# VH-VL binders against Mucin-19 (Muc19): the designs that were tried, part 26

Target 1, 175 residues: Mucin-19 (Muc19), of Mus musculus (Mouse) (q6pze0r851to1025)
Amino acid sequence: STCHVYGEGHFRTFDGESYSFDGLCQYTFLEDYCGQENGTFRILIESVPCCENGLTCSRKVIVTFQDQNIILQDGKVTAVQTAESTDCRERSANLYSIHTVGLYLIVKLLNGIILIWDKYTKVSVILDPSWQNKVCGLCGNNNGDLKDDFTTRHSSVAAGALEFANSWKTSQECS
Short names: E, the ipSAE of ESMFold2; O, the ipSAE of OpenDDE; V2, 0.75 times the mean of E and O plus 0.25 times the DockQ between their complexes.

## First folded at step 18 (VH-VL; framework fv_denrakibart)

Design b2 (from a3 with light chain S99T; at its last look DockQ between E and O 0.82; V2 from the best seeds 0.80)
Fold by ESMFold2, look of step 18:
Structure b2 (fold): chain C 175 residues (1-175), chain A 121 residues (1-121), chain B 113 residues (1-113)
Amino acid sequence: as target 1 above (175 residues)
Amino acid sequence: EVQLVQSGAEVKKPGESLKISCKGSGYSFTDYWIGWVRQMPGKGLEWMGIIYPGDSDTRYSPSFQGQVTISADKSISTAYLQWSSLKASDTAMYYCARQEWYDSREAFDIWGQGTLVTVSS
Amino acid sequence: DIVMTQSPDSLAVSLGERATINCKSSQSILYSDNNKNYLAWYQQKPGQPPKLLIYWASTRESGVPDRFSGSGSGTDFTLTISSLQAEDVAVYYCQQYYTTPFTFGQGTKVEIK
């Protein structure tokens, strides 16, 4: 299954719901926490305007996976380990890969998540089948049911895309 | 039916401007890349660049950077290749072609019929 | 830039015989994480646009006859036409799409007789 966002916030969820949301804050694109503390990853996104009229010229993507932070920004990638480990090289070599191939920068996580970025505004995530019904965020819940794709951070089903998407904002002080 | 239909042949003089078009139909225009390929008379194929109409992400071959402009108007499902000042060496056949997003074919699966551009004094 | 070199430049083959076209890239175009070779083959018949035959080095595009097959990995690739037909008279191009700028081989002209 695939979720994506591009341009001025044109989303398509894993379950096939298409919506537009042009928010200027940081939002949870996808995570497995979903209201609990025992999650294993988060993918956060920000739209980056390049001119005063608010047009989106890129996206910043932050991937948190175990003790790794992988930041996609300004056409580049930075991977930073935020916690001490006994073997950073071995953990990095076993947990993810980052390559530029074709038109894309590709981050492949060991847990079956593939992040594809065109180094511009389009971000796609591909999940293997093991993630069915285990995720949440702007990409929806991947449960095959369009009726609850607008499930908010607080586990309620929003009436529309605006309420749904704003519930995934990571900072209440951004507006 | 998935199609790319290009504008007709052009005969121009050096120094003139030109904009040729490539109209997509039968598919979601904003979900695919559109590339441009030049074929000089009797020669092979050259990749000029590519655009993603969904967000206007545009890439150029270094050989063509600054020589042409690639653009798209997604409201009418049309991509463009544009010269501000044609040279005789621009005489060629120009093809547009469609390329799928990641984890599919990713090769040029559908080609336009070509636009012959002739530039002579 | 990745240089794609085809051999031979031209090839004359009797109807029903096997035609073999080689393509070599100046560096590996295998992406190990998805195990795909970023190589395509195109057929261009006289007066027509190119047509996709093979992608991912060995996957035949829909509607392409079974006599066309692709093989190889890394830097060395082959297009095979197992039994040449009259309609196969064309120029054949390989292309890498592993890294920009995407590049084509110089072409191989296939003729009958």
Scores: ipSAE 0.753, ipTM 0.891, lowest interface PAE 1.0, mean pLDDT 89
Fold by OpenDDE, look of step 18:
Structure b2 (fold): chain C 175 residues (1-175), chain A 121 residues (1-121), chain B 113 residues (1-113)
Amino acid sequence: as target 1 above (175 residues)
Amino acid sequence: EVQLVQSGAEVKKPGESLKISCKGSGYSFTDYWIGWVRQMPGKGLEWMGIIYPGDSDTRYSPSFQGQVTISADKSISTAYLQWSSLKASDTAMYYCARQEWYDSREAFDIWGQGTLVTVSS
Amino acid sequence: DIVMTQSPDSLAVSLGERATINCKSSQSILYSDNNKNYLAWYQQKPGQPPKLLIYWASTRESGVPDRFSGSGSGTDFTLTISSLQAEDVAVYYCQQYYTTPFTFGQGTKVEIK
């Protein structure tokens, strides 16, 4: 299953729901926490507007996986070790791989999740079938049911895209 | 039918500006990259650059960076290639071509018929 | 930039005979994760735009005759026309789309002997 975001906030969930949302905050694109403390990964996205025309010129992506933060920004990838990490660079190399192929930067996590970034606005995530009904965020819950793709952070189903997307803000103070 | 239709042949003088077009039809224009390829008379193909009309993400070959401008108007499913000041060396056939994004074919599967640009004094 | 080098520059083959065109990339264009070679073959007939024949090094584009086949991996690739037909007279180009700029080979002119 694949989730997509591109352009001025055009989304397609794993289950195939399409919606548009162009918020200026940080949002949970995909995670497996889903209201619980025992999560293993989190992908956050932020839209960066153009200075000239206010359109989205880039999408910043932050991947948290184990003791690593992987930041995709300004056409570059940066890895930042969390405060909890005590390991050497060699351990980090086993947690994920980075490849540039064609027009895309590909981040493959050890857990099998593949993140595809065009270094601009397009972000895609590919999940193995094993992740069915185990994720949440702007990408939906990947349970095969299109009707509940707008499941909010509060485990309710939103009536619309705006309510749904706003529920996945990482900070409620951001508007 | 999926196709790219390019604007007609151009005859220009050095120093003149030019903008040629490539219009897509038969498919979702915003879901594919549009590349531009130059072919000088009797020569091979040269990749110039590429644009994603969906968000206007544009990438240039270093050889063509600053020499041309690639743009798109998704509202009319059209991509553009333009020069601010033509040179005689710009004389060539210019093709636009469609490319799918990641993990699809990613090759140029649909081509325009080409636009011949002749620059002479 | 990845340099694509074709050989030969020109090839004359009798009707019904095999035509073989080679293409070498200066760097590997094999992506290990998906095991795909980012290599395409195009056919350009006189006065026409290029036409896609092969993508991912060995996958034939829809509508392309079976006599056309692509092979190779890494840095060495081959386009084979098993039985040359009159309509196959053209210039053939390989292209890598592994790394920008997506460079083409210099082309191979195929003619009837």
Scores: ipSAE 0.825, ipTM 0.924, lowest interface PAE 0.6, mean pLDDT 94
ESMFold2 (binder alone), look of step 18: mean pLDDT 93; pTM 0.946

Design b3 (from a3 with light chain S32D; at its last fold request DockQ between E and O 0.89; V2 from the best seeds 0.82)
Fold by OpenDDE, fold request of step 23:
Structure b3 (fold): chain C 175 residues (1-175), chain A 121 residues (1-121), chain B 113 residues (1-113)
Amino acid sequence: as target 1 above (175 residues)
Amino acid sequence: EVQLVQSGAEVKKPGESLKISCKGSGYSFTDYWIGWVRQMPGKGLEWMGIIYPGDSDTRYSPSFQGQVTISADKSISTAYLQWSSLKASDTAMYYCARQEWYDSREAFDIWGQGTLVTVSS
Amino acid sequence: DIVMTQSPDSLAVSLGERATINCKSSQSILYDDNNKNYLAWYQQKPGQPPKLLIYWASTRESGVPDRFSGSGSGTDFTLTISSLQAEDVAVYYCQQYYSTPFTFGQGTKVEIK
């Protein structure tokens, strides 16, 4: 299953729900925490406008996976260790891989999650079937039910896209 | 039926401007890339560039960068290829073709019928 | 740029016989993580646009006859027509879509002997 966002906030969830949202805060695109503390990964997104007209110029992506913080911005990939390690290079090499193929920059995590970025506005995540009903965020909960795709951070179903998306802000103070 | 329909043949003189079109139908136009391919008379295929109509992300071949402009109007499911000033060497058949997103059919699976552009004095 | 080189430039084959076209890339177009070769084969008949035959080096496009097959990996690829038919007279092109620009081979003209 695939979730993607492009342009000025056009989303398609894993279950196939389409909606538009163009907020300028940081949002949880996808995670497996979902209110728990034992999550393993988190993907955050931020829209960067080209100018004051609201047109999205690029989309920044932050991937937190184990002791790695992978940042996709300005057409580049940077990785920051979140914990001290005596063998950082070896650990990082085993936790994820980065490839530029065709029109895309691809980040493949050890847990099988694939992140695709065009270095512009397009961000996609591919999940294998093992992630069914194990994720949450702007991508939905990947449970095969379109009716509850707008499940908020508070485990309620939002009435609309705006309420849904706003619930996934990383900071509720951002407006 | 999924198809790309291109505008008709063009006969132009050097120095003239030209804009040809490629209209998609039978599918979600904003979900696929549209590439342009040049084929000079009796020659092979040349990749010119590609555009994603959903956000107008445009990539050019270095050989065609600055020589042509690729654009799209998603409201009418149409992609464009244009010249500001044609040259005799621009005489060729021009094809548009569809390319799907990553992990799908990234080859050109649907092609337009082609637009013949003839530039002569 | 990745250079695609086909061989031969032209091929004459008797009806019912095997036709083999080779395509070489100047660098590997294999993506190691998914083990896919970013190589496509197209058929272009006179007065027609190209038609997709094979993608991912060896996957046959829907509707393409079984006599067409693609093989190879890395830098060396082959299109095979197991039994040439009259309708197979065309120019065939390989293309890589591993890296922009997505370059084509120079084409191979297949004719009936």
Scores: ipSAE 0.861, ipTM 0.938, lowest interface PAE 0.6, mean pLDDT 94
Fold by ESMFold2, fold request of step 23:
Structure b3 (fold): chain C 175 residues (1-175), chain A 121 residues (1-121), chain B 113 residues (1-113)
Amino acid sequence: as target 1 above (175 residues)
Amino acid sequence: EVQLVQSGAEVKKPGESLKISCKGSGYSFTDYWIGWVRQMPGKGLEWMGIIYPGDSDTRYSPSFQGQVTISADKSISTAYLQWSSLKASDTAMYYCARQEWYDSREAFDIWGQGTLVTVSS
Amino acid sequence: DIVMTQSPDSLAVSLGERATINCKSSQSILYDDNNKNYLAWYQQKPGQPPKLLIYWASTRESGVPDRFSGSGSGTDFTLTISSLQAEDVAVYYCQQYYSTPFTFGQGTKVEIK
């Protein structure tokens, strides 16, 4: 299954729902926490506008996976181990790979998540089948049902994309 | 029916501007890359660059950077190749071609019929 | 830039015989994470645009006859026409799409002997 975003916030969920959302804050693209504390990853996105006209000229992506923060920004990728890990060994097995191939920067996580970034505005995420019904966020819930794809952070089903997408904002102080 | 239809042949003089077009039909235009390929008379194929019409992400071969402009108008499913000042060495056949997003063919699967550009004094 | 070198530049083959075209890249174009070689083969007949034959080095495009096959990995690739037909007279190009700028081989002209 595939979810993507490009341009000025043109989304397509894992279940095939297309919507547009022109938000300038940081949002949860997808995660497996979904209201619980036992999640293993988050993927956050931010639209970076051009100075001219306010159109989107870039997209920043933050991947939290185990004790790693992987940041995709300005055509580059940076991996930073979090300070809160008590068992953080820099010599531990690499749980992800990062390659530039074709037109894309590709991050493959050991957990079966593949992140594809064109180093510009388009971000795609591919999930293997083991992730069915296990994710939430702007990409929807990957359950094969379009009727509840607009499930908010608070587990209600929004009537439209604006309410749905704003519920996935990571900081309520951003407007 | 999936097609790329290019604008007709052009005869120009050095120093003139030119914009040729490539119109896609029968598919979701914003879901595919459109590349441009030059073929000089009697020569092989040269990759010039590529655009993703969905967000206007544009990449150029170093050999063509600054020599041409690649653009698209997604509202009419059309990509463009443009010169601000033609040279005689720009005489060639120009093809547009479609390329899929990641995890598919990713090669040029559909080609336009070509636009012959002749630049002579 | 990845240089793609084809051999031979031209060849003449009798109808029904095997034609073999080689393509070498200056760097590996195998992406280990998906086990794909980022190589395509195109056929260009006189007065026509190129046509995709093979992608991922060995996968035949839909509608391409079974006599066309691709093989190889890493830096060495081969297009084989197992039983040459009259309509196969064309110039054949390999292309890497592993790293920009994408590059083509110089082409191999195939003719009937």
Scores: ipSAE 0.737, ipTM 0.888, lowest interface PAE 1.1, mean pLDDT 89
ESMFold2, look of step 18: ipSAE 0.718; ipTM 0.882
ESMFold2 (binder alone), look of step 18: mean pLDDT 93; pTM 0.949
OpenDDE, look of step 18: ipSAE 0.847; ipTM 0.933
ESMFold2, fold request of step 23: ipSAE 0.716, 0.732; ipTM 0.875, 0.886
ESMFold2 (binder alone), fold request of step 23: mean pLDDT 93, 92, 92; pTM 0.952, 0.949, 0.950
OpenDDE, fold request of step 23: ipSAE 0.826, 0.840; ipTM 0.924, 0.931

Design b4 (from a3 with heavy chain S104D; at its last look DockQ between E and O 0.86; V2 from the best seeds 0.80)
Fold by ESMFold2, look of step 18:
Structure b4 (fold): chain C 175 residues (1-175), chain A 121 residues (1-121), chain B 113 residues (1-113)
Amino acid sequence: as target 1 above (175 residues)
Amino acid sequence: EVQLVQSGAEVKKPGESLKISCKGSGYSFTDYWIGWVRQMPGKGLEWMGIIYPGDSDTRYSPSFQGQVTISADKSISTAYLQWSSLKASDTAMYYCARQEWYDDREAFDIWGQGTLVTVSS
Amino acid sequence: DIVMTQSPDSLAVSLGERATINCKSSQSILYSDNNKNYLAWYQQKPGQPPKLLIYWASTRESGVPDRFSGSGSGTDFTLTISSLQAEDVAVYYCQQYYSTPFTFGQGTKVEIK
C-alpha cells in the first residue's frame, strides 16, 4: 500500500482517500503510536513555503525510528542518534539505508517502511502488509475502510479533511 | 488513449526566441514526469531535463542548465521547452516523453511525435 | 556521468536469424535495495520517435513482440531479437535511469541482409 503528498498538500491515503490540506504547522504523516505510548516510529511533515509567492516549494520530513532521528530537508538527509541509545553495538546494526536513485532519495527502514522523496514537495510511503490496521495519521489507518479514514488523533471520525488534518498537528501552539 | 502531442516544426534565425509545447491527454497529467530529449541531425539521443507538472519540480542536465527553460501549465496539461536566444547548433529534433513515479516503469513509456527546430542564417 | 557503450555500431542480420546487441555501463546500475537494473531499451524506426521495448533490463513493455528480450545485470546488458523481421529495421538505444543526467548509448543500427 502507498500514501503520498505533493504540492500544496494534495494527499492520497493508504486506503485511497484523496483530500487537500495545506497547513503551515508540523503534522503527523504516519505513526504507530495512535493514542498509546508504546509506538516505535513517527513520520512528521512540514510544508515549507517559497519566499517569492508563499506557496509550498519544499517539504521537510522527520522520521523517528529506534534511536535514530532522520531529517529530510533542503535536498539533503541527516541522521542523528537520539539521547536514549545505551548500546553502541546496537547502533552499529545499521537499521536503515539511505540512497539516491533515479530522481529520488530513498530511505528504507528495517521495519518494512520505505520512504521516497523527490527532494522537493512529493513524499511517498510504502508499507509492507505487516502494517495493516496498525498505523494512523494524515495517511489514514490502512484498514481498507474509507468510512473511517478521517479518524482524528482522538479516535473520532471527522466530517471533513480540515478537522481531520488539524487534529494531527504536533503542537497546539501552532495555528 | 494516452498520448503526447507536440507543436509543429519551426524555422528560425539565430538570436530569435522560441517556445515549443507538449500536450498530454488520456491520463492524469500531474502524476507523471515529462522529460525532454534532443536528437541532432544524424546523431543519437540526449537527455535535456525533466519536470513534474504536479509541483513544477524541474531538473536539468548540466549541459543544458541555463541554455533552455522547461516549464508546464497543468491547467491545460501542457509542458514547454523554450530558448531565449537560439543558435544554429540548436538545430535538432526535440522529443517530450513521459516517465512514471518510483517503482512503476520509471523509463520513458510514451513519446511525443517530435518537433523539428531548424535554426539557420 | 554514467557512460553507456553499445556494440556493435551496426549489425546486418538475415531475416529470421538472431540479432544480439550489447550495452555496457561505466558503473553498476543495479539498485540492491529493490534488486532492479535501471536500464531501458528503445527502438527508433526511420522518421519516428523512439519506442520503449524493455525496462528494468528484462521486462517487456506491453504490446512488444516476444521475440524481443533483455538480459544482463550490473554493467553488462544484452538485447536479443530471436527471429528478426523486416519491420525490426531500426536503431536501438540502451539508456540508464539510475543517476542523473540520464544517458543513452550511441545506438546500434540493425538491418536485414
Scores: ipSAE 0.700, ipTM 0.872, lowest interface PAE 1.2, mean pLDDT 88
Fold by OpenDDE, look of step 18:
Structure b4 (fold): chain C 175 residues (1-175), chain A 121 residues (1-121), chain B 113 residues (1-113)
Amino acid sequence: as target 1 above (175 residues)
Amino acid sequence: EVQLVQSGAEVKKPGESLKISCKGSGYSFTDYWIGWVRQMPGKGLEWMGIIYPGDSDTRYSPSFQGQVTISADKSISTAYLQWSSLKASDTAMYYCARQEWYDDREAFDIWGQGTLVTVSS
Amino acid sequence: DIVMTQSPDSLAVSLGERATINCKSSQSILYSDNNKNYLAWYQQKPGQPPKLLIYWASTRESGVPDRFSGSGSGTDFTLTISSLQAEDVAVYYCQQYYSTPFTFGQGTKVEIK
C-alpha cells in the first residue's frame, strides 16, 4: 500500500482516503509508535513555503530509524546519528539505502519501508502487507478501513481533515 | 479521450519573444508530468525539461537551462514553453508529452501534435 | 548525462522480414530494487509526433501490435519487429528515463527494402 502527499497539502492515505491540509507545522506523516513507548520508525514532514508567493515550494522530511536521522531537505539527503548511537559508520550504512531514479530520490529502510521523494513537494511511502494496522499518522492506520483513517494521535476518530491533521502536530504550540 | 493539444505554428524573427502552449484534456492534469522535447529539422529528439503542474516543480536539461522557461497553469490544464529572445537556431518542432508518476510507466505515453517554430530574418 | 546510442542509423528490411534495432546506454539504467529498466521505445512516422511502443524495456504499450517487442537489460536493449509491415516505416527512438536529462538515442530509420 502507498501513502502520498503532494502539492499544497494533498494527501492520500494507505487505505485510499483523500484529504487536503496545508499546515505550516511539523507533523507525523507516519510512525509505528502510535501512542506507545516502543516504536521503530517515525517520518515527519514540514511544508516549506515559497518566499515569493507563499505557496509550498518544498517539503522537508525527517526519518527517524534506529540510531539514524535522515533529513530530506533542499533537494539533498543528510544523515545524522543520534547521540545514543555508538555504532560504526559501516553498521549505519546498512540501515538504509539511497537511490536517485528518474525524478525521485528513494530511501529504502532496512525494515522494508520505502520513501519516495521528488526533492520538492511529493512524498510517498510504500509499505508491505506486514505493516497492516501497525502504523499511524497523517497516512492513516493502514487497516483497510476508510472509516477510521482519521484516527488521531489520541486514538479517536476525527470528524474532519483539519482536526485529524492538527492532532498529528509534533508540537501543540505550533499553529 | 486523453490528449495534449499544442498551440499553432509560429513564425518569428530573431530577438522576438515567444510562448507556446500545451493543453491537456481527458485526464487529471495535475497528476502527470509534462515534458518538452525539441526536434530540429531532420534531426532527432531532444529532452528539454519537464514540469509537474500540480506544484510547478520544474526540471531542465542542462543544455536548455537558462535558454527557455517552462511553466504551467493548472487552472486551465496548460503547460508553456517560452523564449525571451529567439535565435535562428531555435527553429524546430516542439512537442509536449505526458509522463506518469513513480512506478507507473514513466515514459511519455501521450504526445502533443507538435508546434513548429520558425525563426528567420 | 547518459548517452544513448542506437544501431544501425538506417535499416532497410523486406516486407515480412524481421527488423532489429539496438540501443546502448552509457551506463546501466536498471534499478535493482524494482528490477525495472528505465527504457522506452518510440515510433515516429513522417509528419507525426512520436508514439510510445515499449516501456520498462519490454512492456508493450496498449494498442501496439504483437510484432513489436522489446528486450534487454542493463545497458543493452533491442527493439524487434518480427514481421515488418508497410505501416512500420518510421524512425524509432530509444529513451532512458533513469536519470535526468532523459536522453534519447539518435534514432533509427526503418525502411522497406
Scores: ipSAE 0.850, ipTM 0.929, lowest interface PAE 0.6, mean pLDDT 94
ESMFold2 (binder alone), look of step 18: mean pLDDT 93; pTM 0.950

Design b5 (from t1 with heavy chain S105K; at its last look DockQ between E and O 0.74; V2 from the best seeds 0.77)
Fold by OpenDDE, look of step 22:
Structure b5 (fold): chain C 175 residues (1-175), chain A 121 residues (1-121), chain B 113 residues (1-113)
Amino acid sequence: as target 1 above (175 residues)
Amino acid sequence: EVQLVQSGAEVKKPGESLKISCKGSGYSFTDYWIGWVRQMPGKGLEWMGIIYPGDSDTRYSPSFQGQVTISADKSISTAYLQWSSLKASDTAMYYCARQEWYDSKEAFDIWGQGTLVTVSS
Amino acid sequence: DIVMTQSPDSLAVSLGERATINCKSSQSILYSDNNKNYLAWYQQKPGQPPKLLIYWASTRESGVPDRFSGSGSGTDFTLTISSLQAEDVAVYYCQQYYSTPFTFGQGTKVEIK
């Protein structure tokens, strides 16, 4: 299953729901926490406007996986060791790989998640079947049911894209 | 029908500016890359650059960086290739072509008919 | 830049006979994670724009006759026309889209012997 965001906030969830939203806050694109304390990864996205007209120029992506923060920004990828990590950076080589193919930068996580970034506004995430019903965020819940793709952070189904997307803000103070 | 239609042939003099167009129809124009390819008379194909009309992300070949400008107007499903000052060596056929993004067909699957640009004194 | 080199530059083949065009990349254009070769073949007939024949090295574009086939991996690729037809007279180009710039081969002119 594949989730996409591209252009001026066009989304396609894993289950195939299409919606448009282009907020200026930080949002949970995909995670497996889903309201619980225990999770293994989180992908956050932020839209960067080109100008005052609100057009999205780029998207910043932050991937938190194990003791690594992988940041996709300004056409580059950077990896930052979390403060909690006591292990050598050499260990990170086994947690993820980075490739550039065509127009895209590909980040492959050890857990089987593949992140595709065009270094601009297009972000895609590919999940293997083992992630069915185990994720949440702007990409939906990957449960095969398009009708409940707008499941909010609060485990309710939003009536529309705006409500849905706003529920996945990392900070509710951001508007 | 999915197609790319390019503007007509151009006859120009060195030093003149030029902007040629490539209009897409039959598909969502903003969902595909549009590449430009140069073909000098009797020569092969040269990849010039590519643009994603959906967000105007533009990538150039180093050989053409600074030599041309690629742009797009998604409101009218049109991509552009322009020169500020033409040279005789710019004489060529110019093609636009569609490219789908990752996890799809990433080759140029739809081509415009080409725009012949002739630059001579 | 990845340099694409085709061979031969020109090829004359009798009708109904096999035509083979080779394309070499200066570096591997195989992506190990998806096991795809980022190579396309195009056909350009006189006075026409190029037409996509093969992508991902071996996948035929819709509508392309089955006499056209692509093979190879890594750095060495081949376009095969199993039985050359009159309408196959054209210049054929390989292209890599593994890394920008997406370079083309110099082309191979296929003619009827």
Scores: ipSAE 0.850, ipTM 0.934, lowest interface PAE 0.6, mean pLDDT 94
Fold by ESMFold2, look of step 22:
Structure b5 (fold): chain C 175 residues (1-175), chain A 121 residues (1-121), chain B 113 residues (1-113)
Amino acid sequence: as target 1 above (175 residues)
Amino acid sequence: EVQLVQSGAEVKKPGESLKISCKGSGYSFTDYWIGWVRQMPGKGLEWMGIIYPGDSDTRYSPSFQGQVTISADKSISTAYLQWSSLKASDTAMYYCARQEWYDSKEAFDIWGQGTLVTVSS
Amino acid sequence: DIVMTQSPDSLAVSLGERATINCKSSQSILYSDNNKNYLAWYQQKPGQPPKLLIYWASTRESGVPDRFSGSGSGTDFTLTISSLQAEDVAVYYCQQYYSTPFTFGQGTKVEIK
């Protein structure tokens, strides 16, 4: 299945729920932690204002995967190993690939996650079927059920998109 | 039926401005790229550039960068190709065409009927 | 920029016979991670806009007759019309969409002999 965001925060979840949310903080787009400590990845997203009026003119994406930080920003990509990993055998580039093809920058993770960025505001994530029922965040939970697609970080089902999306903010100090 | 319908033929003089249109119908306009392709009389096809109306992401071929402006108005499902000052060498047929997002066809699957632009003294 | 070169520039083929058009890119347009060749074929009949025939080098667009087929990989590609019919008289273009600017071949005019 596919989740995406574009423009001024126009989302479509893996299960097909469409909503708009124009927050300027950093949010969890997708992760497999979901209230557990043993997750393997996070994809975080920020809407970047391009002028003083606060309109979104780019989008920053941070992918955390097996001690790697892959940062998509300003039409560019960088990969940074976290300071906590000193083991050379864990720095293998086989964990992911990054290529520009067609109109897109494509990050393919070994775990079956493909991230597609148009180098502007649109970000898409495609999941291997093995990820069914194993993810959470702004993209929903990929369980095929629209009734719980607005499941908050605290495992409650929000009545609307605003409550749902704000629950996925990574820092409550951002407003 | 999925369609791209372009504005009618234009006869202009050098130095005049022009804005031609491409209206999409029968599909979600903001979910597809719209590209522009030039065909000079008796010649082949040239990719001019492309826009994603959902967020206005716009790309130009280097050959056309600064020569034309590509834009869209998603409220009326319409893309535009615009010249601020036409030249006789702009005489051509101009097509708009639709392209799907990643992991589908990604080729131009639907084309407009074309807009003939004639620029002469 | 990726240059697309078609051959021949024109060809004449008897009705019911095979027509073969070649397209060569100046660099590989195969993306190995998804194993797809970013090549399309278009048909343009006189007085009409182009029409998509083939994408991903070998995948036929819906509604395109099965006499049209595409093959090849990397830099060398072929469009084949297995049994030419009168309505197949057109100019055929290959196009790469591997990297911007997207580029077309110069076209191949197919006529009835």
Scores: ipSAE 0.714, ipTM 0.876, lowest interface PAE 1.2, mean pLDDT 89
ESMFold2, look of step 18: ipSAE 0.707; ipTM 0.879
ESMFold2 (binder alone), look of step 18: mean pLDDT 93; pTM 0.951
OpenDDE, look of step 18: ipSAE 0.849; ipTM 0.933
ESMFold2 (binder alone), look of step 22: mean pLDDT 93; pTM 0.951

